# VH-VL binders against p56860: the designs that were tried, part 41

Target 1, 255 residues: p56860
Amino acid sequence: MMTAEVRTPEQGGGPLTTEPRAPRSAPGHADASAPAFGPETDPRDIIRWALAAHPDLLMPSAFNLNGVVLLDLAAQAGYRGEVVFVDTGYHFPETLATRDRLESRYPELTFVTLNAGASPDDGQTPPDLYASDPDACCAARKVDPLQRYLKEQGPSALLNARSRDQASTRADIPFVEEGGARRRVNPLAHWTREQLEAYAAEHDLPVNPLYFDGFLSIGCWPCTRAVKPGEDARAGRWAGKGKTECGLWQGENKL
Below, E stands for the ipSAE of ESMFold2; O stands for the ipSAE of OpenDDE; V2 stands for 0.75 times the mean of E and O plus 0.25 times the DockQ between their complexes.

## First folded at step 18 (VH-VL; framework fv_barzolvolimab)

Design c60 (at its last look DockQ between E and O 0.35; V2 from the best seeds 0.70)
Fold by OpenDDE, look of step 18:
Structure c60 (fold): chain C 255 residues (1-255), chain A 119 residues (1-119), chain B 107 residues (1-107)
Amino acid sequence: as target 1 above (255 residues)
Amino acid sequence: QVQLVQSGAEVKKPGASVKLSCKASGYTFTNYYINWVRQAPGKGLEWIARINPYSGNTYYNEKFKGRATLTADKSTSTAYMQLSSLRSEDTAVYFCARHGKSGWDLDYWGQGTTVTVSS
Amino acid sequence: DIVMTQSPSSLSASVGDRVTITCKASQGISSWVAWYQQKPGKAPKALIYYASYLQSGVPDRFTGSGSGTDFTLTISSLQPEDFADYFCQQYNSYPLTFGGGTKVEIK
């Protein structure tokens, strides 16, 4: 009767190396010289102020829900400048289609797509860089093209679609940020997701169809998944990679 | 330096078509819209249409819809305008122009192409 | 279409003179106005965008002003090279439209 010693596998609970949470890019400092906007301020009024102060204002966009809403509000507010999009070569077809729909809907705006011709096989990055080094991939395919263009254009301000409820890291985003190379204006800072969804529905805006499939934050297809109910909207971005931002708002590459 | 170089002068008969070219250099061609504007002899400027070279998206002045066709070739950084069913009134200098920093201001212009429509 | 009424159609001036050209829009267009200079046989040259901002390389003797419906281009001291045609443009709405032009001639 050989008593088979059931070796209880020592669950070597290796220490969850809490990968150092990328330092929360300090929310931009509120620009004290800007008007005192409040939560009830119409975003269009903020945009009108921004246009008056910064006629060379540019709007970076990835055409997420916030971006689509901001675009509509900006057009209504009289914006006629550039909507700047970076084609990483890894965008969902639905994202590109959303861009095309928006361009058709808003002919008064100038839609600029950077990094034209980008593809996984374009030689800009190794084909597997998105998996092996997402930071390097984002730097090369998204941040660098945008930064180069912004350096060339030299806008005095950016119109951004960021809101406080997008992520915990954005909880204190002011309407107007100072510091860095230029001002950042966030007309939607206080709008909730519910408000954005309601607005988009009311105005029949061409929201990326993937949003309705649970893609609450949409980037490149290798680094984006749908989120589950109750998850953070950005939980689907670089899932499992310890990365939470593309780098546009952090460090030396801060816009 | 940003440059827009247009094709040479054209002489056409009424009812014919003309295709003009505008070659861009000194900047990333696909980043900027190309506009087409014409100027009849001794007259003002008239906007015809614009194209996004990246997407191919076009917008036309209603006056030219159905007659003007804009295209762009990314590989050669060249924009084209075809104007069909030419009339004597289409006699003009045709310019291509890039959109500017503020929107649809036009910051750089081609040298112009003279199109003469005569019997 | 937005009509840009430009005045005067022509003016005569001397070197050193202050020259003023006006454009009136048929409707409110905020500050979405550009100004151009055109010399004979040449393409237009951009001078002003967004009503009052100078294009790069344009001398500061050129000033744009106005908002809403009334816009002005001013040359503070006319130089010999400034004898040309001038055009305003609106880009608030499609179709883009231009003023009728002003010819600045030597007196």
Scores: ipSAE 0.913, ipTM 0.949, lowest interface PAE 0.5, mean pLDDT 93
Fold by ESMFold2, look of step 18:
Structure c60 (fold): chain C 255 residues (1-255), chain A 119 residues (1-119), chain B 107 residues (1-107)
Amino acid sequence: as target 1 above (255 residues)
Amino acid sequence: QVQLVQSGAEVKKPGASVKLSCKASGYTFTNYYINWVRQAPGKGLEWIARINPYSGNTYYNEKFKGRATLTADKSTSTAYMQLSSLRSEDTAVYFCARHGKSGWDLDYWGQGTTVTVSS
Amino acid sequence: DIVMTQSPSSLSASVGDRVTITCKASQGISSWVAWYQQKPGKAPKALIYYASYLQSGVPDRFTGSGSGTDFTLTISSLQPEDFADYFCQQYNSYPLTFGGGTKVEIK
C-alpha cells in the first residue's frame, strides 16, 4: 500500500464494494456471509477469509499482471491450493516461461496445467477457427477444459484476479460474487494497474515480459496485440473481431 | 475411478539402487503432483519428495536429496522414484500419493512397494 | 522441520466407544493438517483435510478439529472397521511431516 490510488468512499461517495446477493450455499461447505470489505481492505485479508470459508478454493490464472500479483498475495496469505492454467495450444512462449518461473518460485502452491500438450495442429479445432469463430475457438480450447476440471473438482469458490480498472466490461466487479455453481472472490477488485505494477516491482515478481512491450492483456497469440496509447487494457484482445471477453467471463457459465 | 498401481516387491543388497514405478489411471496424470512416502516396518510415515508430471518440477526432503531421483513418463502415465546407495535402514514400504483438494493433503495412495535391503 | 507429536501411541477400545487422538505441532501451522487411517498391510486412506473437512465417502463419525498447534481426531461410536492405525500430517511447510501414529486396538 505505497499508493492509495483507489479510495472509493472518499472519492466517489458510496462504497465500491456491493453487498453480495444472499449466498447460494454450495454442497460440502458451511454457509458463511462475506465481511464488509472496502477499497482499503488488504487483499491478503480477503484471501484469508476466502480460504477459511472455502479450503477447496481454486485459483484460475493466465499469468497476466493481475494473476501474478494475486498469486504472490495468496502465497503470503497462506494459500497452498491449486493455481489452474489452461494450455490452449496458442499461448505465447513468454507466457509458458512465466508459468514455469512461477512454479519454481512458489513450491508451496500446486500448479495445474490443463489440456497438456495442446497445439494448433493437434486436431482439437480447425487451424483457423480463432479467426472465423473466436467464440467457438475459446469454447473448445479454454472454456471446455476448465469447466470439465471445475466439475470434477467441485470447488465451492474461486479466487479470481479481476479488477475494475482492467476494462469497462469489469467496472462493477464486487469483492465477492454470489450465484452460479460457486462463489467467486475478487481480492484485487479495487486495485489500479499502477498499484499492481508497483507491487510487482517491489516484490520482483516474474511478470510476463510481453507486458513491458505493451501487451496489457495477454491471451492466445492470434487474438492478442499490444495496446495503443490511451486504449483500454483489453483493447488488444480479439482486435477487429467484436469480442471483448472470453466465454469464461460471460454468459451462464462465467467463473 | 482414481488408481495408483505400484511395481512389485524388491530385494536388494546394500549399495545397490532401486527404481520404483507408480502408474496412474482414472484421472489426467499431468494435472496432479505425485508424492513419495515411505514407511519402515512398524514405523510412521516419512515424506521423500514430489514431482509435477507436467513440468518435471521436483522438490525433495533434504534427507533424501542426492539419493532420491523422481521422474515421470507422460506417455505411460507413470511416475518413478530411484533410490541409490541403499542401506538396511531403507527397508520400507514405499508409497506414491496424489496431491489433494487443499494442497499437499494426499487424497489417493498407491498400494505400496516393499523394498528389502539385506546382505 | 515441523514435528508432529501424536498421542496416545496406542489405545484399546470397544465397539461403540468414543476415541480421541491428538497431534501437537512444534510451531503454528494454521489448519494445514490432514488425517489418515491405515489398516495392516494397506496404504493410508485419507479421512480429513484442512483440520476439519471430511474426505468424500468418510463417515461423519469421524470429526477433526483444532487450529494453530493443537489438533484432534475424534471417532464417535467406534465401529469394527475403525480398528486401525491413525496418522496426522502437516502441510504448512516442507518437508511434509507425519505424526508417529496411534494404534486403535480391540479391547
Scores: ipSAE 0.772, ipTM 0.902, lowest interface PAE 1.0, mean pLDDT 86
ESMFold2 (binder alone), look of step 18: mean pLDDT 92; pTM 0.936
ESMFold2, look of step 19: ipSAE 0.718; ipTM 0.871
ESMFold2 (binder alone), look of step 19: mean pLDDT 93; pTM 0.938
OpenDDE, look of step 19: ipSAE 0.908; ipTM 0.948

Design c61 (at its last look DockQ between E and O 0.36; V2 from the best seeds 0.69)
Fold by ESMFold2, look of step 18:
Structure c61 (fold): chain C 255 residues (1-255), chain A 119 residues (1-119), chain B 107 residues (1-107)
Amino acid sequence: as target 1 above (255 residues)
Amino acid sequence: QVQLVQSGAEVKKPGASVKLSCKASGYTFTNYYINWVRQAPGKGLEWIARINPYSGNTYYNEKFQGRATLTADKSTSTAYMQLSSLRSEDTAVYFCARRGKSGWDLDYWGQGTTVTVSS
Amino acid sequence: DIVMTQSPSSLSASVGDRVTITCKASQGISSYVAWYQQKPGKAPKALIYYASYLQSGVPDRFTGSGSGTDFTLTISSLQPEDFADYFCQQYNSYPLTFGGGTKVEIK
């Protein structure tokens, strides 16, 4: 009865250890370089990369077709973070209903509504500012609330639903925009409206019903119309006012 | 500073209900979901449910479905959990906790409310 | 439900020791793991989110690692204030679930 205890397991039998990971900084300090993405890159791969590099990733959305498709792709890619919507007080009821349907469908996501006011006459901005000074209206009711939230949260990156097909002002949007306060990721940069529609149909997504009435870019009701055949998707936004982009897409802290 | 302050201890008989409160301060209450988690004496943590204080949208652990009800009062920045049909097994410390930035990590916790259920 | 199996259930250590605590998920959970410290009679305190990111104000002697199913919390040089219970939590899927805990006590 000889026990074979002599020496073999005791060689190199030091205490249990694991090699610690290097400490990672607080949110807002991204280390990973973006891969070379191309027009055929699956948006879910871009989202998975963005999430791995930026777990504080934040998704602003107005729940247009692009935004609804991005939200579903992000959920599939493992996103559990915030979907941030600014309630300007001027959204169509259909847009608010779409938000509610999306919240019910994706309980794994966190839905944040930034309330500029429950109604246009909430004492925060003058009523009818949308007609007299649409830039000031957007600044007060959409841009300022979102920028304040972004400063408070300090995300190191944003997931944006922009695509090159939406308007001439977006024709050169890259997959990843560097610089500014944070990285901006556009996983749908190269998707066409036809691809987005096909995806939404395939996955039975809750698309804003106004989309089916020709409202291809939906914002505040006073500044939105259905587009005419052959127009850019955003041609119905601020029609006749000379404005093509909201301030959210301009400046150092643009989305 | 972010703070969640919970209501005081409760002693209840089996079959009763309890309604616990969680008052938030130091942040915009409607921007963050509130979760409820309990810890029975000498036991681990058990997630009960969560609520979006903006929309009232809730999601419940199946174990508590039908007994737990979450509500929120935006005007007082207070979340509530009502637990009905109490049993001795419901004796625990009940915590509210705010969701974090990564999703459902819980970054700030209330001090806890002890609920004792005895006959 | 995703089961988080935490090991060890307790350990005894001295100030200055390296301490390692593990959690194993019953299925893949990506990196959606948080770690908490809880002292007797107190609420949990968040330490780590997304497997490896430090919460604000948490000392860098705390390190989280892992992805998929296997996760580790390491304290590189244990301090007197680190004697506490530690819990992992997954937040990939509902219901949110916690590990059974690890008591780190003075040797």
Scores: ipSAE 0.701, ipTM 0.868, lowest interface PAE 1.4, mean pLDDT 84
Fold by OpenDDE, look of step 18:
Structure c61 (fold): chain C 255 residues (1-255), chain A 119 residues (1-119), chain B 107 residues (1-107)
Amino acid sequence: as target 1 above (255 residues)
Amino acid sequence: QVQLVQSGAEVKKPGASVKLSCKASGYTFTNYYINWVRQAPGKGLEWIARINPYSGNTYYNEKFQGRATLTADKSTSTAYMQLSSLRSEDTAVYFCARRGKSGWDLDYWGQGTTVTVSS
Amino acid sequence: DIVMTQSPSSLSASVGDRVTITCKASQGISSYVAWYQQKPGKAPKALIYYASYLQSGVPDRFTGSGSGTDFTLTISSLQPEDFADYFCQQYNSYPLTFGGGTKVEIK
């Protein structure tokens, strides 16, 4: 009767490499002069306030789920301004098609596409820059074109589609941010992904089809993959590169 | 300086078509929608349509739907309007105009093109 | 379509006079109103956007006001170069529509 010693496998609890918490981009300071909006505040009311206070308001968008929902809400709230998109030359065809569908659905809005004619071979960046230096690639193909345009237009505020559920770095996003070159208004700050999905479905919004294939956050095709069940929505962005943001939300150039 | 320069005067017969041009300069052509507006002699302004020069997306006044066609050439920074099945009532000065800062206000205008439809 | 009822259709004034032109929209259009000046044989010139904001290079004697349905263009002190036609426009919804115009002529 050979007592088989059940060798309890030593679960080598490898040290949880605390991935260095991406430096908490200093939460935008809540604008104390803004109305006291709450989680139950209709985003449309926030947008109406923003329009009254900032008639030159612009809406940067990458036409992710949040962006599409914000666009619809903004149109309903009476926004008639610019939806500003940067063509990096590396967008998915589905993203560009989503833009075109939105433009057709919302004729009252003005769709501005920056960096027109952008392509991988346009000479703006080396062909492999997205792999060798993603920060430099994003700076050149996304951040710089947008910043130049914003400098030229000089809007007093931006209407952003950011929400607290998008990333840990966004957990404390206020409805209205002050500081920097302009105010930032985040009407969807308290909307969950589930709420956004439900809203998009209810209103039959033209969401990027890649979203349903697991692309929960969509950027340039070289730097975007579908996420696995249970992964963070942004885990598919710059996977393996230690990069979590494109640079638009960092430092003095924070949008 | 922002400029919109339109093509010259046109004289057409009823049933004919006319194609007008509007060359833009002094700004990034693809960043601003171009609108077309007409003004009949001694009358007010009437909006016809608009185009996004980047995407080619158009929106038409229903009154002109099927008769007006807007196009844009990015390489030459030129917008075009074709109007078909011309009638005497189409006699007017036609303007191209750029979308303004706040939305669909029109901040810069072409000098206008006179189109005369006569038998 | 949104109808912009502009009044008066014409007025006579002297240099230095205060001139007021009104536009009434057939429905609420927020502040999406523009004003234009047009001289004979010329294209319209933009004066005001978003009901009350001056276009670049426009003298401050021009003021726009109003929201909702009632809008006003005021010239505080009429100058010789201000004798022209004036038009309002709404751009809250398509189709874009214009007022019937106001001719400001010398008294």
Scores: ipSAE 0.887, ipTM 0.932, lowest interface PAE 0.5, mean pLDDT 93
ESMFold2 (binder alone), look of step 18: mean pLDDT 93; pTM 0.949

Design c62 (at its last look DockQ between E and O 0.39; V2 from the best seeds 0.54)
Fold by ESMFold2, look of step 18:
Structure c62 (fold): chain C 255 residues (1-255), chain A 119 residues (1-119), chain B 107 residues (1-107)
Amino acid sequence: as target 1 above (255 residues)
Amino acid sequence: QVQLVQSGAEVKKPGASVKLSCKASGYTFTNYYINWVRQAPGKGLEWIARINPYSGNTYYNEKFKGRATLTADKSTSTAYMQLSSLRSEDTAVYFCARHGKSGWDLDYWGQGTTVTVSS
Amino acid sequence: DIVMTQSPSSLSASVGDRVTITCKASQGISSYVAWYQQKPGKAPKALIYYASYLQSGVPDRFTGSGSGTDFTLTISSLQPEDFADYFCQQYNSYPYTFGGGTKVEIK
């Protein structure tokens, strides 16, 4: 038994879906309907529900303001699982430093960095792909590594930091998204940027310092600029390229 | 298949140091924390520390802080634990274990390394 | 440190018996409990995580339950390969701690 192959204990054939559920076959395996949450629901109550229903819950993060706030709320709510960051090879040094500060602050969480060792010149993508075809760049350096990990791990749900206030493309996100390979939980769906900033200040959270230089949505350095007064928080992402989302939440590569 | 293979048995005198190794295979080494746990003869299990092999970030049981040092070598997929200022009560089997994806349960264990501290 | 008080320290049972092992945490730990089986001279083998979720390859006769402070491992119909030591572990708070163990012996 010492040398016996031991399969990961989570979900045998992959994550639960919105299909009609089968009877449980193992102790404590749960498939619970989401409660009726509202705009005043404490995000920690949503997270507690999600964790009870989905102990294999996984939190992807790029460590923007929303993500940092969610991480703290999740830790308070009893989350002890993974925080998954994709190293695209194009992150700002400030983003990597924020990741390291968060890891030190939350030793009870598991910080996973995917695509380890990625760099601009690692041969993973052609030179200047971020400029000529940013969708292909994101697919190769961000979406694909995360999708491979999710397939391997098979979580039945994801904990996401999206809020309706971030962009017009997000104006209708629900607290819980059904439909797809896995359930998606958005505890901050109704929080405003002002609430997030107030929370981060109140709790002295390690926010990416570029945020205070007007970088309200931070991605890869070739595709990110500070926003101008009056602009949408995500206006600095892929400016002038006709792209508004990285593909994680849209299209056939939707998480 | 996931496998953790540990270095061979060690016999040490009090006051010496020992460095144990744990070679991982069958998975992406940098994606999973490595924990060290010991079991003295006839005793229960005692958690020592853990390391994130990607970042080198560590967390130590206070009982071992200052004596235990965890490192990881990404190029060889090998985790290490050094234990210094050995005492007879450090005689134990030392295990490395990978933490599981649903928190910090330990889903795969190495075979253990016996460390004997005697004069 | 969170103390995990495991009971009984030993028991004798026959093949086919129902065996129950308990762990009590000295403070609330949600469901962050794992259970391990250990045979003499071997590393522990993971059985249960998050109090009640079965590790891959572990037979359905193993059942975990509980939350908060009180946790139970049940073997519904003991088999010859189940005679071993069993340990609980909490992983809610550092340092992670183990119960004292339960030796399950052949009657």
Scores: ipSAE 0.672, ipTM 0.853, lowest interface PAE 1.5, mean pLDDT 85
Fold by OpenDDE, look of step 18:
Structure c62 (fold): chain C 255 residues (1-255), chain A 119 residues (1-119), chain B 107 residues (1-107)
Amino acid sequence: as target 1 above (255 residues)
Amino acid sequence: QVQLVQSGAEVKKPGASVKLSCKASGYTFTNYYINWVRQAPGKGLEWIARINPYSGNTYYNEKFKGRATLTADKSTSTAYMQLSSLRSEDTAVYFCARHGKSGWDLDYWGQGTTVTVSS
Amino acid sequence: DIVMTQSPSSLSASVGDRVTITCKASQGISSYVAWYQQKPGKAPKALIYYASYLQSGVPDRFTGSGSGTDFTLTISSLQPEDFADYFCQQYNSYPYTFGGGTKVEIK
């Protein structure tokens, strides 16, 4: 009667490597000089205000769901400026196709693609930089091109597609941010994902098809995966790398 | 310095086609739309079309649809306009102009190309 | 198409005079108006964008104003080099359209 000692596997509680939470870029300070917008305020009215105050307004976009919705609303509100996109050389074909569809749908807007012709082998970065140093890769291929262009154009404000529902780090994003080089206007600050999806469906907007495959936040293909049910929308961005943002909204490179 | 340099004067017969060129320099060619505008003798300005040099996306004045074709060559930073089925009324100076940073204002212009359509 | 009615078609003025040119749009076009100067045998030169913003290098004697349907270009003190044709443009909607022009001549 050999008593098989059931060796209880020692649950080696590996130390929870508290991956250093990227410093929560302090949400931009609400601009007290801006009108008191509320959750019920039509984003188009916010955009109209922004256009009146900042006629040189530019719209950076990566053509995510929020970006596509904002673009439509902005066009309706009378925006006739630039939609600024950075070609990192690592975008999904579906993203580029979405850009092209939007450009065709909104001929009144100017679609500017920075870093045109970018490719993994263009010599801007080592081919494996996205894996070895994602921050450096994003800095070189996304942030720097955009910053240079914005410096050249010198807009007094940016129209951004950020919403509180996108990430925990954006939970307190105001409609109008002050500080840095320019104002940031966030007309969709209070729109939920459900509202955005409903709007996009109602207006038959050309949303990136990858969104429906679980790519709730889409960037470069090496650094983007679909999210699982219940995951944060941005969990698919730089998964396993401890990086949560591309750097556009952080530090000295804050737009 | 931003410059747009256009091709030389053209003389064509009715029914013929003409292709004009506009070479850009002094800026990133693919970052700015190129517009084409014409001016008949002693007349005002008439907008024809625009092209995104990066994507090749075009938008035409309905008046010129089917006759005007815009193209761009990124490798040479050159925009082109072909106008077909030429008529005497197409006699004009044709300008290329850069889309301004502020919108669809035209901040830099080519020197113009005279196109004369005569029998 | 949006019609830009520009007035006057011509005017005579002296050096030092205040000159005013107007454009009226057939419909509301916000502030998406540009103004151009054109000298004989030359391409138009951009003066004003967004109805009231000066292009780089343009003298401050040029001022643009207006919104909606009524727009004005003013030259506060006409200089010898300002004798030219002037055009307004709307870029609110396609097709983009120009005013008929104003010839500023020496008196």
Scores: ipSAE 0.505, ipTM 0.806, lowest interface PAE 1.5, mean pLDDT 91
ESMFold2 (binder alone), look of step 18: mean pLDDT 92; pTM 0.938

